# Designs tried in a protein design chat: VH-VL binders against q9umr5. Part 198

Target 1, 268 residues: q9umr5
Amino acid sequence: SYKPVIVVHGLFDSSYSFRHLLEYINETHPGTVVTVLDLFDGRESLRPLWEQVQGFREAVVPIMAKAPQGVHLICYSQGGLVCRALLSVMDDHNVDSFISLSSPQMGQYGDTDYLKWLFPTSMRSNLYRICYSPWGQEFSICNYWHDPHHDDLYLNASSFLALINGERDHPNATVWRKNFLRVGHLVLIGGPDDGVITPWQSSFFGFYDANETVLEMEEQLVYLRDSFGLKTLLARGAIVRCPMAGISHTAWHSNRTLYETCIEPWLS
Below, E stands for the ipSAE of ESMFold2; O stands for the ipSAE of OpenDDE; V2 stands for 0.75 times the mean of E and O plus 0.25 times the DockQ between their complexes.

## First folded at step 8 (VH-VL)

Design z26 (framework fv_nofazinlimab; at its last look DockQ between E and O 0.26; V2 from the best seeds 0.00; counts 0 for: pae E 8.4 > 2, unsure alone 72.4 < 75, grease 20.5 > 18.9, SAP .567 > .496)
Fold by ESMFold2-Fast, scan of step 8:
Order: structure tokens, then sequence, then C-alpha cells
Structure z26 (fold): chain C 268 residues (1-268), chain A 123 residues (1-123), chain B 112 residues (1-112)
């Protein structure tokens, strides 16, 4: 009688990464139907996020249709942004808990040890030149690159994040907000030792100002303007914040303590 | 001055694979994307895909997806285009070209081209 | 895919006279931050293409002033004010706004 769970993976990831998460769910909620979506795996995770949203949308429709009582989403890293868009573009989603595992909800700006493999000779300060071009916007990473020193370029060029966050106008914004607000719970998970998501507070809708000082969710224009419903959800008591130290980016889906503390309580 | 130098002409049988190289000299290889374009004899230009070396990421025209693979070796400033399951209609000159989307200076795509590599597929 | 249509396909021109090539796209080429990624290339016989014009009207370094580009949205023009012998070749328009990037079929310019 547990609601089905749909899992959406992250950058350079696949369903195999969630084997421990599936074990935990089976132990605490036996009989739960868990579907890990095998779309945009590995290198294909670099495809534009709107393309990924369309593909995942087609996959989740039949799952939601079979579960009139509702479903839960567990969305990891970049996958959390895919799920944000799914909840906005679907007029009839029946998502109860949307569990975001260390997702860069306000964007990414940082040279982490992991990213140095991708950017060995490039500084984070120069990536805006590539990311805010039409070429860059054909890659998922650039769809959520948020350079706090070039916010004008981010707002103008971001084909995904600025639109889904309501930071730039879009004709569908009112409908997207209405759809997103149908979610039962928004569970935000992240922590200071992630090592990839920069700033880590992006997982909680915090982000850098122009001086690289992190401002929390309640200080963001997105929240203050209630652009897609964060202020409304918080007032409703529907936002859960679950920060945890000591967890690296690739360990969020395989840490038992994290699961028991932040995920298990929201899988009805 | 920036120069893109491609490998020499190839003659292949149907069903085989070909791998063409494109070596960049001058300029900053890592700051640019390398695109691949082909031209059948007497025909126009057709876009295959690109790679951004700093990300190690490639994107392909759907028409060639599953048959084309584009890679880059930053240590030698060389990009590669491999096309498998060759057919006679793959006979073409294959070009590499540099792209730099510098939004501040206004530079655009395809500012420098390689000399081309003739790939002939015949039985 | 965005279809790029050039006219004329064959352009015989008298030396010293002006020449004009049209390019039409099946969709608007205006990108979200106001740039229009429409390029013009020249390919001389036996040579690689060479970019002449980028973003509709910007001339590449070393390209003579006699070449100019104009247009907006879906309708673009390449003009040569005074054709010279070295201008013989095939000219292509190309759009970089929509994936996958596409080229016009080419216009062959010949001295008559």
Amino acid sequence: as target 1 above (268 residues)
Amino acid sequence: QVQLVQSGAEVKKPGSSVKVSCKASGGTFSDYAISWVRQAPGQGLEYLGYIIPIFGTANYNEKFKGRVTITADKSTSTAYMELSSLRSEDTAVYYCARTQYDILTGYSDFDYWGQGTMVTVSS
Amino acid sequence: DVVMTQSPLSLPVTLGQPASISCRSSQSLVYSYGNTFLNWFQQRPGQSPRRLIYKVSNRDSGVPDRFSGSGSGTDFTLKISRVEAEDVGVYYCMQGTHWPYTFGQGTKLEIK
C-alpha cells in the first residue's frame, strides 16, 4: 500500500548507482514499487535539460496513471532539476513527496575537485563565455551554470534554470507555478561536504550574491516574489530541509543514516 | 596563427570504420569546440557533430547517432571523428572546424577549417 | 531540422558588377539573448570553406569591405559590391541557432 517511488539519476549516472537506495526502501517499506528511470544514462546525461524533461515525462505518465493514490519522486543531483521541471510542465501530476538529493536548485558556480577533471585548465570565472552561448546551452551542465558575476548574461542566456525558477519571464509561468504547487512535500537534502555542488546551499535554494556571499532561500528574489511557489509551500508547511555533514556528492544515495533521517519519513 | 591539420585520404570497404584526426596548432585548443562537417562530391555541407575538449563532451546530429563518435586528446591538441558501418553514401570530404562562442567579443562558430580528408567508400 | 534555402543556385556575374545572394530559413534564427547566428562561407574550387560573415553582418578579419551581410529573422542577404576574379566559388549560408546546425544548398558564383 506504499506509494510507488520514481528515481531520476544525475550527471554521468545510471540506475546502477541506486542499488543501495533500493535495498533501504525494500527493508523499511517492503512491497514498494520502485522504478529507476534508465534514460539519459552516462554521457547522454549531458543532453539539454528540456530534452531530458520531455523523455522523463513520457516515462512517468504511465507510472502515475497506475497509482491514483499518488507517487513519490527521488531525484539526485542534476535529476532534481529535471524533476522541478516535470512538476511544472505536467498539468495532472500526482506527486506527494519530491525528494531532492543534493541538487543545484539555484545553479552551480564552482571549481570542485570533481569538476577539475572536466575543467583542468579553465577557471569558473571564464565558463560563462561558453555556457551562455547557444552551443553551451546544448549541454545540461550549462543549463544550470549560474555565474553570480554575470547575472545579466545568466538571465538572458539560460534556456532552462532562469525560466524554471521564474527569474526570467515565460508565457507558461503561471501554469507552471500552479502545477508545481500541487506537490505534497518538497524535501531538500544537501550538505557542506558534498564537494561538487557549489555553493552547497544551492540544494536549499541559497546562492551567491555578486560578492560570493551566500544568501539563503528567504533572501532570494525567487522566494520573495514567490515566482514558482516556494513562499507558498513554506507557509503551507510543505518544505522540509534536511542538511547533513560528512557526505560526499556520490554518497547521498548510499548512506543508510541519511536515508533513515531524511528520506524514509517521506515514503508513505 | 591558428591552423587545423587533418589526416590523409582513406579508401574503405562497405561495413568498415574510418577515424579521421584534426590537430590544432596556435591559439588555445581547450577554449574552443571542434565541429565536424562533411561534403559529398559535388554536393553541399552536412553537419555531423562537435566536441568541447574542456568538458570532454560531444553532441551529434541525430542522423548519425550510433555511427559517429567524436573524441579529443587535449595533450596532443587533436580531435577525432570516427564513423562506423560505412556505406557508399558516406563517400565525402570530412572537415573539422573550430568554434568559439565568445559572447563579449562577438566571435562566432566555424572561424577556422581543416584542409579536409577525402574518405572513399567503395567495393 | 531548420531548412536553409538559397537563391539563386547559379550566379553568373560580370567582373566589377555587384552580386547578391539570398538565404531564407524555415524558422526564426533569433536566439534568446538577441543574437542571430547566421554565417556566410566562401568555398573556392578545391579548398576548404572560409568564413566571410558571422552573426548576420559582422565581417571576419581579412575579408574585403566589398562583402556585406544583412537581414533579420528568416531572410538574409550576402552582397558583393564589386565582384573580382578571386570571388569565384560556392557561397553557403549556415544557421547556428537551432540544433542540428544546417547549411543552405550553396550558390555557385562564376564570371561571365
Scores: ipSAE 0.012, ipTM 0.491, lowest interface PAE 8.6, mean pLDDT 88
Fold by ESMFold2, look of step 10:
Order: structure tokens, then C-alpha cells, then sequence
Structure z26 (fold): chain C 268 residues (1-268), chain A 123 residues (1-123), chain B 112 residues (1-112)
């Protein structure tokens, strides 16, 4: 029998978007209990990420309690940040595979093709003025906005990303790291043709330096300091990197080849 | 330099609605939160709600939910506040205000204000 | 809603003397990263409000150095070291930490 799978959606998204992923799992792992959490759909996905984490925590507790052998998480886009926070704040989670589908794990800094239809004015150099304010932090997009040119403002104002990355000291840092390290595998999925996640390497914990040069995960200060356990996980062989070209942001959960290559092997 | 210019004074009958405009100049519009605040004659300031135009969604003080609508038109750099089902206690000066980040002083709340729009509700 | 309570509500002062206005919030205004979004505004007669102080103690550009802000948690103070005739008006504290954002009742400063 297969461990239950919990699916967490992304920004402006809903549980319906995952119907093809559900089909793939049913075909390759028949009998797997798959729950696509139907919370914070559509515009509610703009709620502060800590509110979303609280709601998703309440939903996953009974599922995890019924599966003492463990569960898997498949978390898409913004949902990957929700899931990473869950792994940190839950001292009783039993997650084996955390599968991060093109999630902005190190943040977002870009005018994206996907978001241009929603926000037609290009503004990445100016979003810090809105996002790094109390009003801006009431919106989920701003909770992971990461402007490499305004690091002091990011560190002072970010209510979510700077905290779960351990980029700012806080009293829960040791406990959150301990909890995160209980995960069996961290499966990182993303690619250069995503079109939304900017830089796309954020899905692999890469990000811009002050010159907008992308530094890989192993070059990031949060990795080098092992602030939330990333270096420890890599040393254990628990981090799987599965890049794939040719997939747009909305297609990660509906691409058969991506599923077979990057997801299927981890649904034990 | 940032400037917020509001529409002119309005006299309205009870039960009608009013729509006040707030046009921004001297900076980008969609990057800023635009807030609406009112002040009844001889009284203090009361917060109605705000919009961040790049996200398109307004947030309202629950006291005014159902009667107030805040919108933005990015093409004209103009925010709007519409108050419906007017009553005499809605007589007030209505202000728009926005946040501007200053790289030397950091970000702040309500750093630029419009000149105000007097709305008088009388029979 | 967070209640902001100002004291006094009416403040007659002698020209050239100091003035002090207190503001108390019903909840801590400390945000999750150490920022405290407590602002002070001045509204001169017949004019729109003008921000004087943001984040407790930071003066806006063009605000004279006779204005200062202090405080923490729930208790805050605006001080004017030497009141001038141009300082006549109403002063408001405002919190930007908890939605919905709220103002104090105002303190009317008048020259005796």
C-alpha cells in the first residue's frame, strides 16, 4: 500500500487544477489516498501566508494522524512555501516526501509573463515600496517578495520568508529547524521555461545576489549557515533536484513526463 | 514630487450615492496603496479602506462593508471611493492618501494626502 | 479594532513652551520583525493632515527638529520642545500594525 498524498495549491489556484495529477497517481499507484486541500482558493490565496499555514495545518493534522507510517506532500508554486512553513511549525508532522513543484522557495523578484495579465504594469524595482509595508504584508505575494537591492527593508519587513529562511533571528529558530529536518526527502522541481518564478532557480533555493547574478543553493548564506537545515539535508542525500525544460508555470501538474520523471519515484 | 488631486465638493440627498476621485501625479500609481479616510465636521479621522492597484482588490473597514466601494483605474492613475445609501452622518471631508517609500527614511504609512473632498448630505 | 487613546484632547500652551501629547493603544503595536507602526499627523486649520513622525520616532523630511516622538509597545509620546504659532492645529496618532488601521481622537493644540 502507498502512503497518503496531500496536495497544496498555489496563488489564484484551486483544487480543481490538479485533476490530471490525480489521474496520474491513480494509474501508477492505485489505491493511494490523495487529498487535494480545498482551502484559500482563488482570491483567498492572497491572504497572508501565516493565515494560510494555520488553515492548512488544521486540515493536515487528521490526515497525518490516520497515517502513522507517513504521508507525502505535493505543493505547487506558492503552496510550496506554505508546506515548508508547515514542516517547520509542526513538531508532530510525519512527512516522508516533500515535493515542491516550481515553488519560489528563495522568493520572487520579477516581472513575470504569467502575472503581467493580472498586473499589467512592470514594477519589480518599485514593489518593495508596497510589499515592505504593513499593508503590503497583508498579501501573500508580498510575503515572499525578495528584492535583492533592498535587503535591509526585506529583513525588517518580511513577515514570512525571512523568518522561515532563518534570515532573521527568532525564538523558534532551533525548533523549526529540528522539525524541518524530520522530512525524509525534499524533491525540488522547476525549470527555465516556467515564465513566472523569477529567478526560476528559486525553486531550487537559488537566488539573485545584489548584481542580479543567480547564485546556486550551495552559495546561499542560508545554506552555508544551515539556518533551517538545508545543508544537513543535502549532506544526508535527502535533497533531490529535478529540473525540466519546456514546462510553463501552469503545466507542472498536468505534464505526464514531468510526473513520471520527478514525482512518481517519490510516492512510496 | 507626488501629488494627489481629488474631485470637487458634492451635495447629495439622503439615500443617494457619491463617487470621489483621487488622481495621482509625479510618480507611479499602481505601486502604492491608496487609502480613504474621512473627517466629519469638527470631528476626528476615520479610516474607510484601501486598494493596492497592482493587485486590484480593495479591503474595507467592516463598519463600511456593503456601502463603500474602492476602485482604481491604472490607465488614468486615478482611485475612486463610492459611498452608497447616504445619510446625514456621512457629511464629511473625504481624503485619499498613499504610501511612498523614501530610500533615505524608509517606508511609511499615509505619507501623502489629497486636498480633501467635502460631501454634504442634506435633504 | 485597536483603540488609540490620546491625552489630552485639548492642549492650550504658552508660545515658546514645551508641549507633550500621549497616545496609548489597546494592543501592542510591535510588528513581527520589531517594527512599530505608530505615526503622528498634524492638521493645521483648514488643511489636510500632514505626517510628522513615522515608526515612533522618525521625523519626515521638512519637519522641524523641535518635534520628536518616543515610546514603545502601547505607550507613545509626541513632544514639541518650543511651541511656535504655526504649530496650532490638531494632532493625531495612528497605528498601522493591526487591520483596520485606526486613529486617536485628536489633540487640539492652541496658543494661550
Amino acid sequence: as target 1 above (268 residues)
Amino acid sequence: QVQLVQSGAEVKKPGSSVKVSCKASGGTFSDYAISWVRQAPGQGLEYLGYIIPIFGTANYNEKFKGRVTITADKSTSTAYMELSSLRSEDTAVYYCARTQYDILTGYSDFDYWGQGTMVTVSS
Amino acid sequence: DVVMTQSPLSLPVTLGQPASISCRSSQSLVYSYGNTFLNWFQQRPGQSPRRLIYKVSNRDSGVPDRFSGSGSGTDFTLKISRVEAEDVGVYYCMQGTHWPYTFGQGTKLEIK
Scores: ipSAE 0.012, ipTM 0.436, lowest interface PAE 8.4, mean pLDDT 86
Fold by OpenDDE, second read of step 9:
Structure z26 (fold): chain C 268 residues (1-268), chain A 123 residues (1-123), chain B 112 residues (1-112)
Amino acid sequence: as target 1 above (268 residues)
Amino acid sequence: QVQLVQSGAEVKKPGSSVKVSCKASGGTFSDYAISWVRQAPGQGLEYLGYIIPIFGTANYNEKFKGRVTITADKSTSTAYMELSSLRSEDTAVYYCARTQYDILTGYSDFDYWGQGTMVTVSS
Amino acid sequence: DVVMTQSPLSLPVTLGQPASISCRSSQSLVYSYGNTFLNWFQQRPGQSPRRLIYKVSNRDSGVPDRFSGSGSGTDFTLKISRVEAEDVGVYYCMQGTHWPYTFGQGTKLEIK
């Protein structure tokens, strides 16, 4: 039998978005128990990510308990960060494959129509004033806003991304790293035509430097310092990178070719 | 001026599906959400769900989950509402409405409405 | 789901006289930053709904000042200071705070 699959949705999303994915899984892996967690849907997805982590944790714990052989996580967009944090705080998770589906794993610093929709009165260059304010971190999107021009503010004010990345020292960094390293495989999916994740390389732990030059995962301090285990995972062959062009952000979970190429191989 | 123009009236058999379109003009389609509301003859208003075209995400009233599908085509600034497994009780005027949302305040307003599309379900 | 209860459901009014419609929610409609997402809609016969009031007390563009909204928490009121013939129709309150968004039953305003 196939291991259960748990799906976590993204910003302003819901379980319904994954109807095609469910269909694909059912067709290719009959009998797979797939649970799309319908938590923090719609506007509620703006809740602080730690709050979401707690909620999703409560939901996945029973599922994991019933699946001693392990489970797979498919986590889309913002959900990928939720899942990474989830795996960091759970010392007893049994996740075989963690599939990060077009997630801003290294943060977001976009200036797209997507951003304009979220912040109609703000520009990316000024969003730090909101996101790194005392109240800004109450919004999920700000929890992974990563302004390369205001690194000090990011490091000091980010209550989520900076912590799970181990970029800011905290008492749980060692334990979280240990927990995250329990994952069997980290499957990173994304692509240049995403249009939302900015830069799109963030889905692969790439990100801007201070000059907005995109650096790869291996050039990031979090990797070099192995702050949360990326270097270790890569060394043991546990990281899979699956880039794909021609896919918009809203289509990652509904594209058959993407599923067959990047997702299906890791569902067992 | 912002306008929402919906497709024409539909007559459907029970068990079939209907797909209503809502074309937006006079504004930036990607800056808004499109909500769908229906009104049975002589009855009140019932909220079906909405889509955020830029996100491609939709949220549905649980009452209609499984039967209603809301989609959007950004290239044509058109939103669609498809309702399957039609019943006589689904006979209603279906409205699309434009919704603005601000992440900082969470405000959603329904400032513009389509003219409505009458969907009649009968044997 | 949040239940929106309007009263009265039928409102016959003499021209030039004031009218008042109550809307009660089954739970508080207060959201973040003190915002309360309570809207009032007008639906004239044979027409689409039209937003009159948003966030409890804000008049939409083009809405006459004889319309006013008030209230807080769970109790809200739409008032028309002087009813005119064009005000005939059904009025709905709507909450946009809790998903799924819900409407009141509607209040049918008629001229006596």
Scores: ipSAE 0.513, ipTM 0.813, lowest interface PAE 1.5, mean pLDDT 94
ESMFold2 (binder alone), look of step 10: mean pLDDT 86; pTM 0.876
OpenDDE, look of step 10: ipSAE 0.015; ipTM 0.540

Design z27 (framework fv_nofazinlimab)
Fold by OpenDDE, second read of step 9:
Structure z27 (fold): chain C 268 residues (1-268), chain A 123 residues (1-123), chain B 112 residues (1-112)
Amino acid sequence: as target 1 above (268 residues)
Amino acid sequence: QVQLVQSGAEVKKPGSSVKVSCKASGGTFSDYAISWVRQAPGQGLEYLGYIIPIFGTANYNEKFKGRVTITADKSTSTAYMELSSLRSEDTAVYYCARTQYDILTGYSDFDYWGQGTMVTVSS
Amino acid sequence: DVVMTQSPLSLPVTLGQPASISCRSSQSLVYSKGNTFLNWFQQRPGQSPRRLIYKVSNRDSGVPDRFSGSGSGTDFTLKISRVEAEDVGVYYCMQGTHWPYTFGQGTKLEIK
């Protein structure tokens, strides 16, 4: 039998977005128990990510308990960060494959159109004033806003991404790293034509430097310092990178070719 | 001025699907969400769902989950609503509406509406 | 789902007289920071709905000042100080606080 699959949706999303994915899983892995968690849907996805982590934790714990052989996580967009944090705080999770589906794993520094929708009166270059304020971190998007031009503010004010990345020292860093390393495989999926994740390499733990030059995962301090286990995972062959072009952000969970190439192999 | 122009009237058989388009002009498509609302003849308004084109995410009224699909094409500033497994009860005028959301306040407004698309489901 | 209850459902009014429509929600529409997402829409015969009021009491551009919205929590009111012939149509309240967003049944305003 196939291991259960747990699906976590993204920002302003809901479980319904994964109807095609469910269909694909059912067709290719019949009998798989798939649970799409319908928590923090729509506007509620703007809740602080730690709050979301807690909520999703409560939902996945019973599922994991019923699946002693392990489970797979498919986490889309913002959900990928939620899942990574979830795996960091859970010392007893049994996740075999963690599939990060077009997630801003190294943060977001989006374009003007992206910001205009969320922050009609704000510009990308000024969003740090909101996100790194005392109240900015009450919004999920700010929890993984990563302004490359204000790294000091990011490191000091980010209450989520900087912590799960181990970029800021905290008492739980060692334990979280240990917990995260319990994962069997980390499957990173994304692509250049995403149009939302910015930069798209963030899905692979790449990100801007101070000059907005995109650096690869292996060039990131979090990797070099192995702050949360990326270097260790890579060394043991546990990281799978599956880039794919020609896929918009909307289509990552509904593209058959993407599923067969990047998702299906890890649902055994 | 902002305008939402919808596709023409549709006549469909039960069990078939219909796809209604809503083209936005006079504004920045990526700055807004598009909501869909329907109105059966002589009845009130019913909210179907919305899409956020810039994010490519949609949210649906649970009542219609499984049958409704909302999509958007940013290149043409057009949103689409597809309803499958049509029933006679789906006969209605379907409206698209422009919606805004402010992350700081949580405000969602519906300031502009399309002209409506009549969808008739009959044997 | 949040149930929006309008009253009356039929509202015959003499020209020049005031009109009042009530809208009650099954739960509080207060969201955060004092924001309450209650809208009023007007739908004239054969036309698309038109937003009149947003966030309880704010008039949209072009809406005559004879229209006013008020209320809080679960009780809201749309008032027309002096009904005109062009005001004939159906009026809907809508809550945008709780998903899924829901409308009232509509109030049909007619001239006596």
Scores: ipSAE 0.430, ipTM 0.794, lowest interface PAE 1.4, mean pLDDT 93
Fold by ESMFold2-Fast, scan of step 8:
Structure z27 (fold): chain C 268 residues (1-268), chain A 123 residues (1-123), chain B 112 residues (1-112)
Amino acid sequence: as target 1 above (268 residues)
Amino acid sequence: QVQLVQSGAEVKKPGSSVKVSCKASGGTFSDYAISWVRQAPGQGLEYLGYIIPIFGTANYNEKFKGRVTITADKSTSTAYMELSSLRSEDTAVYYCARTQYDILTGYSDFDYWGQGTMVTVSS
Amino acid sequence: DVVMTQSPLSLPVTLGQPASISCRSSQSLVYSKGNTFLNWFQQRPGQSPRRLIYKVSNRDSGVPDRFSGSGSGTDFTLKISRVEAEDVGVYYCMQGTHWPYTFGQGTKLEIK
């Protein structure tokens, strides 16, 4: 029997977006109980990420309790950040595979269609003025806005990403790290043709330095300091990197080749 | 500015399907969500669902899930609403309307509407 | 689903006099600090709906100053300070906070 799968959607997404993913899982792992969490859909996906984490936490607790052998998480786009925080705040999670589908794990700094839709009069260079305000931090997209030219503002103002990445000090950091390290596998998926996640290497914990040169995960301070456990997970052999070209942001959950290559092997 | 222009009136038999189009002009189609709302003759407004072309996502009012499908064609800046298994109660004017989520200037819902498409379902 | 209840449903008014329409929601429409997605629409006979007010009290460009919106939480009001002949039509409140979006039943404004 296969472990249950919990799916967490992304920005302006809904459970309907995962119909193809559910078909693929049913074909390759028949009998798998898949729960697509129908919370924070549409505009509610803009609510602060900590609020979303609390709501998703309440939803996943009974599912995890019913599955003593463990569960898998498949978390898409912004949903990957929700799942990052879930794994840190839950003292008793039993997640085996955490599958992150093109999520901005180190943040977002791009001229993307998402940002143009939400901030049509802003340039990426100016968005920090809004996102790093108290008002801006009431919106999920600003919780992971990471301007490499205003890193001090990001570190001081980010109420979510800087904290879960251990880039800024927090009283719960040690407990969050301990909890996150309970995960069996961290499966990172993303690619250069995503067109939304900027830089796309953010899905693999890479990010821009102050000159907009992408530094990969192993060059990041959060990795080198092992702030929330990436270095420990990599040493344990628990991090899987699965980049794939030719896939746009809205297609990660509906591409059969992607599923067979990057997701299927991790659904025990 | 964006203008929304809808397809012409349709007369359909019960059990058939209808597909109504909504063509956006003047603005960037992908900057907006397109919603579908209907109004039976002499009655109020009822929400069917939306599509957000930029995200490739659609969502439907549970009342119509399984019967309504909303799609978008970016190449023609056109959104479509298809309603299947038609009943006489589906006779209504169907409107498309746009939404813009601009956090800097505020939220905009249904700021522009199409002219409406009359769909008549009769035996 | 969030139920939107308007009163009155029929509103005969004397030309030049004020008019007021109430809208109540079955749940709070507060999304976040300062954001409540309550809209008001006007539908003149034979025309598509036109948005008058968004986010409780913000008047759309081109909407006459005589229209104003107010309220909080679950209780909202649309006021017309001086009714003109062109104001004849049906007025709808709509919530955009909770899925699915829902409308009030409509209030038909007529000159008596």
Scores: ipSAE 0.229, ipTM 0.683, lowest interface PAE 5.0, mean pLDDT 89

Design z28 (framework fv_nofazinlimab)
Fold by ESMFold2-Fast, scan of step 8:
Structure z28 (fold): chain C 268 residues (1-268), chain A 123 residues (1-123), chain B 112 residues (1-112)
Amino acid sequence: as target 1 above (268 residues)
Amino acid sequence: QVQLVQSGAEVKKPGSSVKVSCKASGGTFSDYAISWVRQAPGQGLEYLGYIIPIFGTANYNEKFKGRVTITADKSTSTAYMELSSLRSEDTAVYYCARTQYDILTGYSDFDYWGQGTMVTVSS
Amino acid sequence: DVVMTQSPLSLPVTLGQPASISCRSSQSLVYSSGNTFLNWFQQRPGQSPRRLIYKVSNRDSGVPDRFSGSGSGTDFTLKISRVEAEDVGVYYCMQGTHWPYTFGQGTKLEIK
């Protein structure tokens, strides 16, 4: 009787990370069919986001087809961006609740600490030189790198996020907006102690201006222009914001209180 | 199965350089970083640095910065560690090890090690 | 640099008896993501190190369940519930949270 749940993991992640989430769902909604997609695991999560969207699309089509009453998506971190694109490119999705679990919906502008291992000599202020090159755009992390000091370069070079957010024109924008608006609920989850997603308000469609002051969703041009339907969804009462303090990035899918407060209510 | 195979033992004079190789097999070379660790006779383990072949980036322990260079050749799935201006205290077994690092979540594993290469620095 | 201090440095143990090795770090090993990168390695005489435990308490594939890791923050323990002859060697803790990565000085486990 419960709608099936599809889980999409994040960067360098795999299905094993969600074992606690599956336990919680089984306890509160016994009989729910939960599918954790094990595509683009580990280093394969670095592949371009459009390639990942295509692969995940192929995997979700038969699941959605078998569930005429609808499905729910739980999409973690980078996976939330994959799910954003899936909802836009699929003319026939039947998603009820899209639960975005600490995903950088407006992009990432992290500090050197978060990038030390891959780019040990690069400051966040200089990563735009790598990410906004054609070579850089072959990596998922650069597909949502959003440098607020080089907005022109972001708008021109971003092959994924700027397009899916409607920040740059695309021939399919009207169809993508129509498709996205079919979602029943957009549940946004995130918090100040995440430690990875920078700014953490990116999980709620907030982001830095040119002075690195965070502007919330309602002050963003993508919201004001209703580029892909955020303003329409909010007016419909379909956006749920569930911030929670005290949760680090790798704990969003394994915290019982978070699950009971922010996820459980949306799993009909 | 993943294997890391290192080059043979070297005997070097003080002031010279040594270049040790580490060839990876079983699995995709570009999926992992390669770290270098050394062990002087009867002593503990000391970390030198790493290379991430996919980005061509390397980082070094400050103690060795300026003397150590780590490179990778993706076509032969081989990482190299070159140490210059050798001193007698550089006499050690040098190991390569596979490291998985998650840029967003912070995970390092060191799950497979090479057999080690003895480098002896003597007059 | 983060200093890793192991105790004891020498651990003579009778076959079949339990053994315990402590590792203390000079600062917290909790990474910004919430993970704790504390590993345990075993080095048998004449061999390369072998990882036994990663992220404090997770056993590697093929590592017997008599090995267990525990701890948090700055204090960590490796336990062997019943020592076997093959366990002779030097054990190292290692932190991967702070650059540069550092190892403890090692604990030599010997059969008495």
Scores: ipSAE 0.073, ipTM 0.623, lowest interface PAE 6.3, mean pLDDT 89

